# VH-VL binders against Coiled-coil-helix-coiled-coil-helix domain-containing protein 7 (CHCHD7), part 18

Target 1, 85 residues: Coiled-coil-helix-coiled-coil-helix domain-containing protein 7 (CHCHD7), of Homo sapiens (Human) (q9buk0)
Amino acid sequence: MPSVTQRLRDPDINPCLSESDASTRCLDENNYDRERCSTYFLRYKNCRRFWNSIVMQRRKNGVKPFMPTAAERDEILRAVGNMPY
Short names: E, the ipSAE of ESMFold2; O, the ipSAE of OpenDDE; V2, 0.75 times the mean of E and O plus 0.25 times the DockQ between their complexes.

## First folded at step 15 (VH-VL; framework fv_diridavumab)

Design t1 (from r5 with heavy chain F107M; at its last look DockQ between E and O 0.87; V2 from the best seeds 0.70)
Fold by ESMFold2, look of step 15:
Structure t1 (fold): chain C 85 residues (1-85), chain A 120 residues (1-120), chain B 111 residues (1-111)
Amino acid sequence: as target 1 above (85 residues)
Amino acid sequence: EVQLVESGAEVKKPGSSVKVSCKASGGTFSDYAISWVRQAPGQGPEWMGMIIPIFGTKKYAQKFQGRVTITADDFAGTVYMELSSLRSEDTAMYYCARDDWSKWYYMDVWGKGTTVTVSS
Amino acid sequence: QSVLTQPPSVSAAPGQKVTISCSGSSSNIGNNYVSWYQQLPGTAPKLLIYDNNKRPSGIPDRFSGSKSGTSATLGITGLQTGDEANYYCGTWDRSLYAGVVFGGGTKLTVL
């Protein structure tokens, strides 16, 4: 059974890992001055908002897994065109 | 409404450690930073540090660096603060408080607080 | 002594107005947003003002905040006996020992 840290590093649980890591790096590099990291926070939040919306749609339609697989996420991003976050 | 609840009051001997827990009710702490703030009798609040549980990152106030450890257990929605090498000056009310980690620091929800008394 | 300086006490009659000052430096109030907290006797602090001048939901508009230079001010109009409490300012300090700092508090007495 994986640790809580390993679960947070699973892209099928959190598809926004690179955005999360960028936010964390920004905080560490700027001595936790949140003002300097607001752009990174916004990208993380937009990423989570986008995928949560997809999860909500799949829950309504009974499609499992509710969080799309890596292949499905790639397909969804291609269909959207421009990066949504 | 989210509430934060600290573990019960403790009486400790000098030189020992104390570990206080903070549980969130009716919500999650994965979208928040959790700070620990103490307040000695008749004094103002003193920030000890914080954790952002979803990122696992922590910031400690310089005064407490080396004596404080803040951890989280995402399964239970619990954050812990451990203060080591206790002294009489550590006698205080201890609060957990939360903020939105993506905004300027302000604590929008506070726990009720728990007393730690350090006495021989 | 606290990094942020507040008067130890203020008092006024019911219905009157008071202001509570909070003085800091460029490393904190001068370049960061200020929050204010009310602590009623025997209770935890409660957020009154964030981002210098914004009120959370449920806080009456007779509480207000402002900031000028390295000082911040909490204003309370229409004083009520239920306003008797300690009031604290708080902000981020960007100095070498970066972190959240609070004022020492102001005790408000309503006579």
Scores: ipSAE 0.494, ipTM 0.824, lowest interface PAE 1.8, mean pLDDT 88
Fold by OpenDDE, look of step 15:
Structure t1 (fold): chain C 85 residues (1-85), chain A 120 residues (1-120), chain B 111 residues (1-111)
Amino acid sequence: as target 1 above (85 residues)
Amino acid sequence: EVQLVESGAEVKKPGSSVKVSCKASGGTFSDYAISWVRQAPGQGPEWMGMIIPIFGTKKYAQKFQGRVTITADDFAGTVYMELSSLRSEDTAMYYCARDDWSKWYYMDVWGKGTTVTVSS
Amino acid sequence: QSVLTQPPSVSAAPGQKVTISCSGSSSNIGNNYVSWYQQLPGTAPKLLIYDNNKRPSGIPDRFSGSKSGTSATLGITGLQTGDEANYYCGTWDRSLYAGVVFGGGTKLTVL
């Protein structure tokens, strides 16, 4: 099994890696003043919620991999017409 | 209901290190930050630092910088706090506490604490 | 020694109202949300108030919080014997070495 750190940094497993990085950068740059990073946090949470919903749908439909690949994620976002987060 | 379960009491000699664990029961740390707060006998709480496991980011209090290390194991649902170069003044109850990393710094769930005694 | 200043003790009779003050500076209370914690003897701290004046689920409305300037206040009405405890204020300090800071604590005695 990959380490937690490896899983978190794997773009095939974590569709919200960019949002995560943006959030952590904000925390670092603002000396962990969370109030200043609320927009980034919301974006990350929305990203997680969106892709979790997709994973749940794919599980119900027996579509694998349950987490869409990077290419599939791009297609899904295009189909939505706009990034939902 | 989520509870924070901490490891057992520790008795250490000066100069040694102690590693206390905090395990989430009934949930995970994925949506939370974990802070370590200690309290010496007869004194108020003192914040040591915190970790956001999902980001892997950490923030330490300046007082403990270089002497404290906070880590997380998501597979085990456990956060660790290691304090090195122990001295008698480190004798205290050590608490882990949860807060929502996307909100402000209020701790809504606390462990029962781990007593660490440093004596020669 | 604590960054936030509280009176060391307060006391009142059952049914009465008490207030506990918490004084800080612009780097902490002045620009950040304040939380309050109750610590009964031999137990871990318990969250009473967060975001200056909000109560977590299960906390009765006898407990209230307010903030003005660089000071915060915890109010307790209808004082009960079970309220005898230590109370701590806490917030984030955004000074040079940022971190969570607590008050020195106030011991509440129910007469």
Scores: ipSAE 0.805, ipTM 0.930, lowest interface PAE 0.6, mean pLDDT 93
ESMFold2 (binder alone), look of step 15: mean pLDDT 88; pTM 0.920

Design t2 (from r5 with heavy chain D31N; at its last look DockQ between E and O 0.78; V2 from the best seeds 0.77)
Fold by ESMFold2, look of step 15:
Structure t2 (fold): chain C 85 residues (1-85), chain A 120 residues (1-120), chain B 111 residues (1-111)
Amino acid sequence: as target 1 above (85 residues)
Amino acid sequence: EVQLVESGAEVKKPGSSVKVSCKASGGTFSNYAISWVRQAPGQGPEWMGMIIPIFGTKKYAQKFQGRVTITADDFAGTVYMELSSLRSEDTAMYYCARDDWSKWYYFDVWGKGTTVTVSS
Amino acid sequence: QSVLTQPPSVSAAPGQKVTISCSGSSSNIGNNYVSWYQQLPGTAPKLLIYDNNKRPSGIPDRFSGSKSGTSATLGITGLQTGDEANYYCGTWDRSLYAGVVFGGGTKLTVL
């Protein structure tokens, strides 16, 4: 199996890749002062919460794959209208 | 209860390297930062650095910059610390410790520790 | 100066109370949260206090923490022989040595 980094870079596995990259950049640029990055952490966590709720609903409804693909997520976000995270 | 387990004790010659592993009970370290902390006999803990496996990012203590490498291996669910150019003063107990990567640094779970002895 | 300073030892009788100090600077204790750890003989450290004064679940309220300026204090009341241990403070340091720093430790003896 691929490394943790390879799996986390796969857009079909990681729905929050942009948010994780923003959090990482903030940490690197601020010498790991987590207080300065709290807004980025919140966006990442909100992103994960949103997509986890979608996964839970798809599990209950039997819709496969449970984590929507990158293309399916694009459609879901367009349908929602406002960015949910 | 989550437990962290380091690999077994090592005896090394000066100038060599050591690589210690850390594995969470149940094979996961998700949502945590994993730090390496050492403690020489009769001394206090000394932070060496950390990794946030979900982001793949790392921070090393200044004292160890250039000698320490911290990595994660998703296949094994394991975090590693490699310390190079070993000296006798690197003889210590080595711990992995975890904290929530989004909060202030404090370590809520520590491994049992593993001894690295550097002698001729 | 740039690292955390603790008294090397403290002692008190069973049932009494003791405090353990931890002195730092504005780059660490003064602007960051402090944690405290207990290390019983032959064991790994255990978290006692985080965020200056909060206890994790399972830590009895006879353990307390406080912070004032660049100094932090661990309080232990109702001392028991099982409290004989080394105690360490820890915090983040924002200076050019940015990272986690610990005190040198305080050995508590229950006489």
Scores: ipSAE 0.706, ipTM 0.876, lowest interface PAE 0.9, mean pLDDT 89
Fold by OpenDDE, look of step 15:
Structure t2 (fold): chain C 85 residues (1-85), chain A 120 residues (1-120), chain B 111 residues (1-111)
Amino acid sequence: as target 1 above (85 residues)
Amino acid sequence: EVQLVESGAEVKKPGSSVKVSCKASGGTFSNYAISWVRQAPGQGPEWMGMIIPIFGTKKYAQKFQGRVTITADDFAGTVYMELSSLRSEDTAMYYCARDDWSKWYYFDVWGKGTTVTVSS
Amino acid sequence: QSVLTQPPSVSAAPGQKVTISCSGSSSNIGNNYVSWYQQLPGTAPKLLIYDNNKRPSGIPDRFSGSKSGTSATLGITGLQTGDEANYYCGTWDRSLYAGVVFGGGTKLTVL
């Protein structure tokens, strides 16, 4: 079984890996001054909210995998027309 | 209502290590940071460090750097704090406390605490 | 020894108003939000005030917080016997070794 850390770093499972990395990098570079990282946090939250909604829809519709593949995610984002985060 | 459930009291000898657990009831720590705060008898709280489980990032207080290790297990919804090279001065109540990692540093939920006694 | 300085004790009669001060520096209170905690005997700390002056759900408006410069103040009106406890201020410190810092605590006695 993969570790929690490994799962968090799996791009197939975590569609917000880039946003997560940006947030953590900001925290590290600013010595955990959260005020300076609010923009990154918001982006990460928006990313999670968006993809969680997609996963929920796919679950309701019985579409697998529930988390879209990287290619599917690109298609979904193109269909939306704007980056939601 | 979310509660933080901590492991039981510990009695340790000097030089040994102690590992305390903090489990979120009914959920995970995905949306929060968990800090460890200890309080020696008759004294105020002392922040030891924190972990943001969803990021895997950690921040330790300088005083405990190199002696404290904080880890998280999302599957178990549990955060751990290990303190090594125990001294009599480490005798204290150890609390885990929750804060929103995307907001400021205030702790809205606290565990009931774990008593750690270090004596020869 | 605590980074934030509080008076060791305050006291007042029921129904009275008390204030508890918390003094810091530019690296902590001066540039960060302050929180306050109530700790009843034998219990864990409880959040009273966050972001200088905001009250969590369930905290009565008898409790108030304010901040000015490098100092913060907790106000308690209509003092009740159940308010007898230790009170701690807390905030983030942006010094070289950043981290959460607490005051030394104030013991409130209801006469």
Scores: ipSAE 0.835, ipTM 0.939, lowest interface PAE 0.6, mean pLDDT 94
ESMFold2 (binder alone), look of step 15: mean pLDDT 88; pTM 0.925

Design t3 (from r5 with heavy chain D31S; at its last look DockQ between E and O 0.88; V2 from the best seeds 0.81)
Fold by OpenDDE, look of step 15:
Formats: C-alpha cells, structure tokens, sequence
Structure t3 (fold): chain C 85 residues (1-85), chain A 120 residues (1-120), chain B 111 residues (1-111)
C-alpha cells in the first residue's frame, strides 16, 4: 500500500500534480503569504474540480480506470478544446 | 459537523518527547490546513506550526524550529505534532485548529485540546 | 511578550457596549486580515470574527470587528453575562520569521 505522500506524487492518481507543485512552490517562495498565491490556489482548485467531475462521470458510466490515465487526460483536454483551468 | 478529536493527556519528564494526534471526525483534512496552537496556564495562544496535508507542506514557528515535527496521515484522517526535548515551559494545553489553506489564517474549528505536563 | 497588544481587562454592565483593542505593526495587522476568538473558561477558543469584520455562522451581530492602520477593534453590544470570557486577536505576521500571531488576551468581566 503506497503512502499518502506517494499517492499525492503519483501522476496516475493525481491529475493536478503540476498545479499542486506550483502552489507549494509559491508558498515556499513567499514565506507562506497566501495572498500572493491566490492565483495558484484557484488553478489547483479548478483542476481538482474538473477531474473530480470526470471521475464521477466515469464511475456513473462504469468506465475504468475511474481516474483517466495521463494519455486519456490529454485526450479529454483536447476534446474540450482548451484547458479549463 | 466536523470535529477535531485530540489524543489524551500526557505527563512527560524533561528531555523526553511527546506526540499528540488530531483526528477529523467524519472526514479527512484534504481540504484544510491544520495548525497546532498551545496555551500555557494563564497565557494566550501560541502558534507552533501548520501542515497542509494535500500538499505535504509544513511551516513551523521559529521558536519551535528543530524541536517540533508535524505530520499527516490521510488514510487515518489524522495529523500529528511531536515536540522533543521537553522542558517545564512546555507544560500547556495543545490545540489542533483548522483553517482553509486557500484563504486567510483564521481558525474556524478547534480541538478540545490535549494537556501536556512536563515535570521531573 | 505577545506580538499583538491587548488591554489585559475590560468590564461593563449587562446591556452595555465594550470595545477591545488589538495593536500590532505593519508586518501583521497593517497588511493582513485580523481574526478574533472568544475563550470561555475551560474551553477551546471559538472564532468570533474573521477577515477584520466578518462573522461566522452562528455568531450574533452583537459582535463586530474593525481594522484601521495597525490596530483592530472588537465591539460587543448588548453585553450579556455569558460574554464573560477571554478574547484574543490573531493575524498573520509577514516578518522574517512569518507565522500566526496572537494578542495577549483581554479578560472581559460582566459586572
């Protein structure tokens, strides 16, 4: 069983790893001044919301894996026509 | 309603370590940051540090840097605070408190506190 | 010793209005949002005000907050006996060693 940290860093499980890293980097660089990182936080939240909606839809339709693979995620984003976050 | 449930009271000797747990009832900490705030008898609250579990990032108060360790277990929905090299001045009530990591630093939910007594 | 300065005590009769001040500096109150907490005897702190003047759900409008410059103020109108408690201000400090800071606390006595 992978650790929580490992799961968070697994790109197959966490579709928002880039947004997460950007947020944490911003916090570190700004000495945890959250005001300066609001844009990054919003992007992370939007990313999570988007992919959670996809996961829920796939669960409803019985499509596995419930979290799309990296390749599938690229296809989904391409189909949307633009990155929604 | 989310509650923060903390571990029981601790009695420790000087030089030892204490590890206090904070568990979210009915959920996880994935949407929040957890801070540890202690309060010595007759004193005001003192912020020790925080963890943002979803990012794995931590921020410690300078006073406790090198002596405090905050960790999170999302599977258990639990955050831990370990304080080492205990001294009598560490005798206090230790609270875990929740805040929204994407907003400002205000704590809307508090644990009931864990009493830590350090005495020889 | 606390980063934020509060009067050690205030008192008033039931039904009266009281104000509790919180003084800081440009690195904390001057450039960040202030929160207020009520702590009844033997209990954990309870959030009263956040973002200078906003009330969480369940907090009556008798409680109000304001900020000007490097100082914040908690106002309590229609004072009740149940309001007797310690009150703390808090905020983020953007100094070299950044972190959450609290006031020393104000003991409110209802006469």
Amino acid sequence: as target 1 above (85 residues)
Amino acid sequence: EVQLVESGAEVKKPGSSVKVSCKASGGTFSSYAISWVRQAPGQGPEWMGMIIPIFGTKKYAQKFQGRVTITADDFAGTVYMELSSLRSEDTAMYYCARDDWSKWYYFDVWGKGTTVTVSS
Amino acid sequence: QSVLTQPPSVSAAPGQKVTISCSGSSSNIGNNYVSWYQQLPGTAPKLLIYDNNKRPSGIPDRFSGSKSGTSATLGITGLQTGDEANYYCGTWDRSLYAGVVFGGGTKLTVL
Scores: ipSAE 0.833, ipTM 0.938, lowest interface PAE 0.6, mean pLDDT 94
Fold by ESMFold2, look of step 15:
Structure t3 (fold): chain C 85 residues (1-85), chain A 120 residues (1-120), chain B 111 residues (1-111)
Amino acid sequence: as target 1 above (85 residues)
Amino acid sequence: EVQLVESGAEVKKPGSSVKVSCKASGGTFSSYAISWVRQAPGQGPEWMGMIIPIFGTKKYAQKFQGRVTITADDFAGTVYMELSSLRSEDTAMYYCARDDWSKWYYFDVWGKGTTVTVSS
Amino acid sequence: QSVLTQPPSVSAAPGQKVTISCSGSSSNIGNNYVSWYQQLPGTAPKLLIYDNNKRPSGIPDRFSGSKSGTSATLGITGLQTGDEANYYCGTWDRSLYAGVVFGGGTKLTVL
């Protein structure tokens, strides 16, 4: 079974890995001053909101896997046209 | 509505380690950072550090750096704190406390606390 | 010695008002938000005030907070015997070893 760290770093499981890394880098670079990182936090939250809505739609329609793989997410983002987060 | 529950009280010898757990009832830690805060008898609270479980990132207070380790098991909904090289001055009530990881540091929910006693 | 300085005790009669001060520096109170906690005997701390002057849901408006310069103040009006507790201020300290810091606490006695 993969460790907690391996699961957090798996792009097929974590659709917002880039956004979480950006938030963590901002915290590290600003000595954990959260106010300086609010735009990164918002992008992460918007990323989670978007992919959670896709998961809900796929659960409703019986499409598996419920969380799209990294390749499937690339296709979905291309089809949307404008970056949603 | 949300409760944090620490593991039970412990009595330890100097030089040993203690590992305490913190579990959230009624939810996950997805919106929260979890801090560990201790309070020696008759004294004010002392922040030891925190983890943001969804990012896996941690910040430790300088006083405890090198002795404290904070980890999370997101599937068990549990955060752990391990304090090593115990000495009598580490005798205290230990609390887990949560805050919104995206906002200013303030703790809206505290666990009931667990006593760690370090005695020869 | 606590990073934030509070008077060790304060007392007042039921129905009266009391204030509790918390003194810090530019690296903490001066540039960061202050929170206040009540600790009733034998219990865990409970949040009373966040973001200097805001009350979480369920905290009555007789509890108030303010901040000026490097100092913060908790105000409690209409004192009740059930308010007898220790009160702590807390904030973020931005110094090189940044972290949450607390006051040493103020014991409120209602006589």
Scores: ipSAE 0.729, ipTM 0.889, lowest interface PAE 0.8, mean pLDDT 90
ESMFold2 (binder alone), look of step 15: mean pLDDT 88; pTM 0.923

Design t4 (from q6 with light chain N32H; at its last look DockQ between E and O 0.83; V2 from the best seeds 0.79)
Fold by OpenDDE, look of step 15:
Structure t4 (fold): chain C 85 residues (1-85), chain A 120 residues (1-120), chain B 111 residues (1-111)
Amino acid sequence: as target 1 above (85 residues)
Amino acid sequence: EVQLVESGAEVKKPGSSVKVSCKASGGTFSDYAISWVRQAPGQGPEWMGMIIPIFGTAKYAQKFQGRVTITADDFAGTVYMELSSLRSEDTAMYYCARDDWSKWYYFDVWGKGTTVTVSS
Amino acid sequence: QSVLTQPPSVSAAPGQKVTISCSGSSSNIGNHYVSWYQQLPGTAPKLLIYDNNKRPSGIPDRFSGSKSGTSATLGITGLQTGDEANYYCGTWDRSLYAGVVFGGGTKLTVL
């Protein structure tokens, strides 16, 4: 069983790793003044919301893996026609 | 209703370390940041630091930098605070408190506190 | 020694109004939202006000908050005996050593 840290950093499990990194980088650069990082936080939250909806839909339809692979995620985003977050 | 359940009271000798846990009942800390705030007898609250478990990042108050370590275990839904090189001045009630990491620094849920007593 | 300054005590009779001030600086109250906490004897702090003037669910409208410049104020109307407690203001400080800061606390006595 992977550690919590490993799960958070696993691109196959965390589709919002880039947004997470951007958020943490913003926090570090702004000495944790959250107000200055609101845009990054919103992008991360939107990312999570989007992919959570996809996971729920795939669970409903019995499609595995429930979290799309990196390649599948690219296809999904391409099908949407634009980055939703 | 989410509650923060903290570990039991601690009695420690000077120079030792203490590790206090904070567990979210019925959930995880994935959507929140957890801060540790202590309060010495007859004094006001003092912020020690915080962690954002979902990001794996922590920030500490300068006063405790190098002496405090805050960690998180999402599987256990638990956050830990370890304070080393204990002194008599560290005798206090230690609270964990929750805030929304994407919003402002206000704590809407508090643990009941863990008493840490440092004495020879 | 607290970064935020509060009067050490205030008192009033039941039914009266009291105000508790919280004075800071540009590095904290001047640029960040203020929250207020009530602490009854032997209990953990309880959030009363956040974002200067917003009340969490369950907090009666007898409690109010305001902010102007580098100072914040907690107002309590219709004072009740159950309001006797310590009250703390809190906010973020973006000074060299950034972090959450609290006031020294105000003991409210209901006469």
Scores: ipSAE 0.830, ipTM 0.934, lowest interface PAE 0.6, mean pLDDT 94
Fold by ESMFold2, look of step 15:
Structure t4 (fold): chain C 85 residues (1-85), chain A 120 residues (1-120), chain B 111 residues (1-111)
Amino acid sequence: as target 1 above (85 residues)
Amino acid sequence: EVQLVESGAEVKKPGSSVKVSCKASGGTFSDYAISWVRQAPGQGPEWMGMIIPIFGTAKYAQKFQGRVTITADDFAGTVYMELSSLRSEDTAMYYCARDDWSKWYYFDVWGKGTTVTVSS
Amino acid sequence: QSVLTQPPSVSAAPGQKVTISCSGSSSNIGNHYVSWYQQLPGTAPKLLIYDNNKRPSGIPDRFSGSKSGTSATLGITGLQTGDEANYYCGTWDRSLYAGVVFGGGTKLTVL
């Protein structure tokens, strides 16, 4: 199995990599004062909710992979028009 | 309810290291940070640091900087704490404890603890 | 790191009330939420109070918390022999080497 670091950094596995990186940077910049980072946490949570809903839809429809690849996610986001998170 | 289970008790020699694991019995760490907190006999709790497994980021208490490493395997739902350069004053009960990483620091679930004894 | 100060012990008779203080500074209690933990002999700490004054599910209302300035208090009414334990306050400290800090603990004896 890929290492934890490899899985966290793989854009085909982690659809919210940019949002988790932004949350981590905010924590580092603010000495882990979580209250200062609540906006970043919300964007991450919204990102996870959005892609989880897509995964559930693909599971129901038998579309694999259930988590869309990075390229497929780019297509989905372009079709949406506005960033959903 | 979720239980946190630490690995078994350890007896170590001065100068060595110890690695303790913490596993959730009925949940995941997606919404949680995991802290390591130790308590020497007759003393209060002492926070050592924490990890947010879903972000892969850790913060350590200044006292333990350079001696402690906290890591996670979020696939296995396991967090590890390694303490190096052990001394007799590191003899303590070691707990893992969780909180919501997006909220204020308070620990709603604690493991039962595991002893680390450092002796010649 | 800043040390939270608690009295080493308090005592009272069954049925009475007791308060346990926790003194800190603006870098911790003054700007961050306080939590309280009960530790019965031979057990792990258990959360009693979070966000200064909230009780988790299963904690009876005879346990209460409050905060004023850089100090927090835990109140326990209707004392029972089963309340005999160590009690710890905890909070975040935002100083340069930020982290979670705990008090040294207060031993409650029910006489």
Scores: ipSAE 0.721, ipTM 0.879, lowest interface PAE 0.8, mean pLDDT 89
ESMFold2 (binder alone), look of step 15: mean pLDDT 88; pTM 0.924

Design t5 (from q6 with heavy chain D100E; at its last look DockQ between E and O 0.54; V2 from the best seeds 0.68)
Fold by ESMFold2, look of step 15:
Structure t5 (fold): chain C 85 residues (1-85), chain A 120 residues (1-120), chain B 111 residues (1-111)
Amino acid sequence: as target 1 above (85 residues)
Amino acid sequence: EVQLVESGAEVKKPGSSVKVSCKASGGTFSDYAISWVRQAPGQGPEWMGMIIPIFGTAKYAQKFQGRVTITADDFAGTVYMELSSLRSEDTAMYYCARDEWSKWYYFDVWGKGTTVTVSS
Amino acid sequence: QSVLTQPPSVSAAPGQKVTISCSGSSSNIGNNYVSWYQQLPGTAPKLLIYDNNKRPSGIPDRFSGSKSGTSATLGITGLQTGDEANYYCGTWDRSLYAGVVFGGGTKLTVL
């Protein structure tokens, strides 16, 4: 499967890199049968939903960068305690 | 409201390559896969492959494996299709079309298409 | 030869009903959702039916879809001259060479 962009690999930009990699791996291993990958897709969507809510809160409060850095996200997840996605 | 716009028509010689772009207006590709579908004169559509820009992963139809490359520069806006080793049989209308990558394959938005003509 | 088989043409008078068949196999129609596309002359295809029998917004209810076994059917009632077009079925094929497959198309003539 050809890689199409390196921007998706930046952990400061992509908070859901592990989840997108898992979804891609599932697609590659199952010849792009999306039905077999629905659990991975849901996990990715939940990850994106969680961090989008954080981004929306930071936009409202004027906190930059709006997408927290990888280090900031580690702190947020530690504070939450249980994995939210 | 979302529109897909392919780059302009091209005339190519046999043995060369072509690279066509597809841009979205009024949205992003975050929930979508982008497919390339061609249609030779008087024939039905033929799926060439697709990319999921946010995952950066592509799948190609067997017929085009080794000749087609689908890429995205930015998951927010632009997808490219490059077809190499062109021959007269590649003369067709080329469409980009989108579907939701987490659902069954059906294309809810199509570009207007762009013509690629391969002639000596 | 197209993986999905459609009749090359069908015709009927204004106000009548027509059906367009699409025959496939267990690797495609039999185990995957079918979509239908209308292509008016000189235009891009337009989604008409998805998930076998669902209509997107703006498609009138005189267009219908169904699937049984490895075959799908598009139904059009109350035919109008503006329905003259090519119609294509499409679905996913789960075979070794997995991908989207389309029928060869059916030209509808309204006489």
Scores: ipSAE 0.726, ipTM 0.880, lowest interface PAE 0.8, mean pLDDT 89
Fold by OpenDDE, look of step 15:
Structure t5 (fold): chain C 85 residues (1-85), chain A 120 residues (1-120), chain B 111 residues (1-111)
Amino acid sequence: as target 1 above (85 residues)
Amino acid sequence: EVQLVESGAEVKKPGSSVKVSCKASGGTFSDYAISWVRQAPGQGPEWMGMIIPIFGTAKYAQKFQGRVTITADDFAGTVYMELSSLRSEDTAMYYCARDEWSKWYYFDVWGKGTTVTVSS
Amino acid sequence: QSVLTQPPSVSAAPGQKVTISCSGSSSNIGNNYVSWYQQLPGTAPKLLIYDNNKRPSGIPDRFSGSKSGTSATLGITGLQTGDEANYYCGTWDRSLYAGVVFGGGTKLTVL
């Protein structure tokens, strides 16, 4: 069983790793002044919401893996025509 | 209703370390940051630091920098606070408290507190 | 010693109104949202006010908050015996060593 840190950093499990990293960097650079990082937080939340919706759809349809692979995620984003977050 | 369940009371000797846990009942800390706030007898609350489990990032009050370590197991819904080099002045009630990490700093849920007594 | 300054005590009779002040600086109250906490004897603090003047669910409208400049105020109307407690203000401080800061607390006595 992978560690908590490993799971959070696994791009196959966390589709919002870049948004998470951007949020973390913002917090560090702004000495945890959350107000200055609101845009990054919103992007992360939107990312999580979007991919959670995809996971839920795939679960309903019995499509595995429930979390799309990195390649599948790219295809999904291309099909949408624009990054939704 | 979400509750923060803290570990039991601790009695420690000077120079030792204490590790207190805070577990969210019925969920994880994915949407929250967890702060540790202590309160010495007859005094007001004192912020020690915080962690955002989903990011794995922590920030500490300058007073405790180098002596406190806050860690999280989000999947287990548990946050830990370890304080080393204990001294008598560290005798206090230690609270964990949550806030929404994407919002401002206010604590809407508090644990019941863990009493830590440091005495020779 | 506390970064935020509160009067050590206030008192009033049941049914009366009391106000509790919280004084800070530009690095904290001046630029951040203020929260207030009630702490009954032997219990953990309870959130009363957040974002200067908002009440969480379950907090009666007898409790109010306001902020002006580098100061915040908690108002309690229709004072009840059950309101006897310690009250703390809190906010984020943007100083060199940023972090959450609290007031020294105000003991409210219901006469």
Scores: ipSAE 0.740, ipTM 0.914, lowest interface PAE 0.7, mean pLDDT 93
ESMFold2 (binder alone), look of step 15: mean pLDDT 89; pTM 0.926

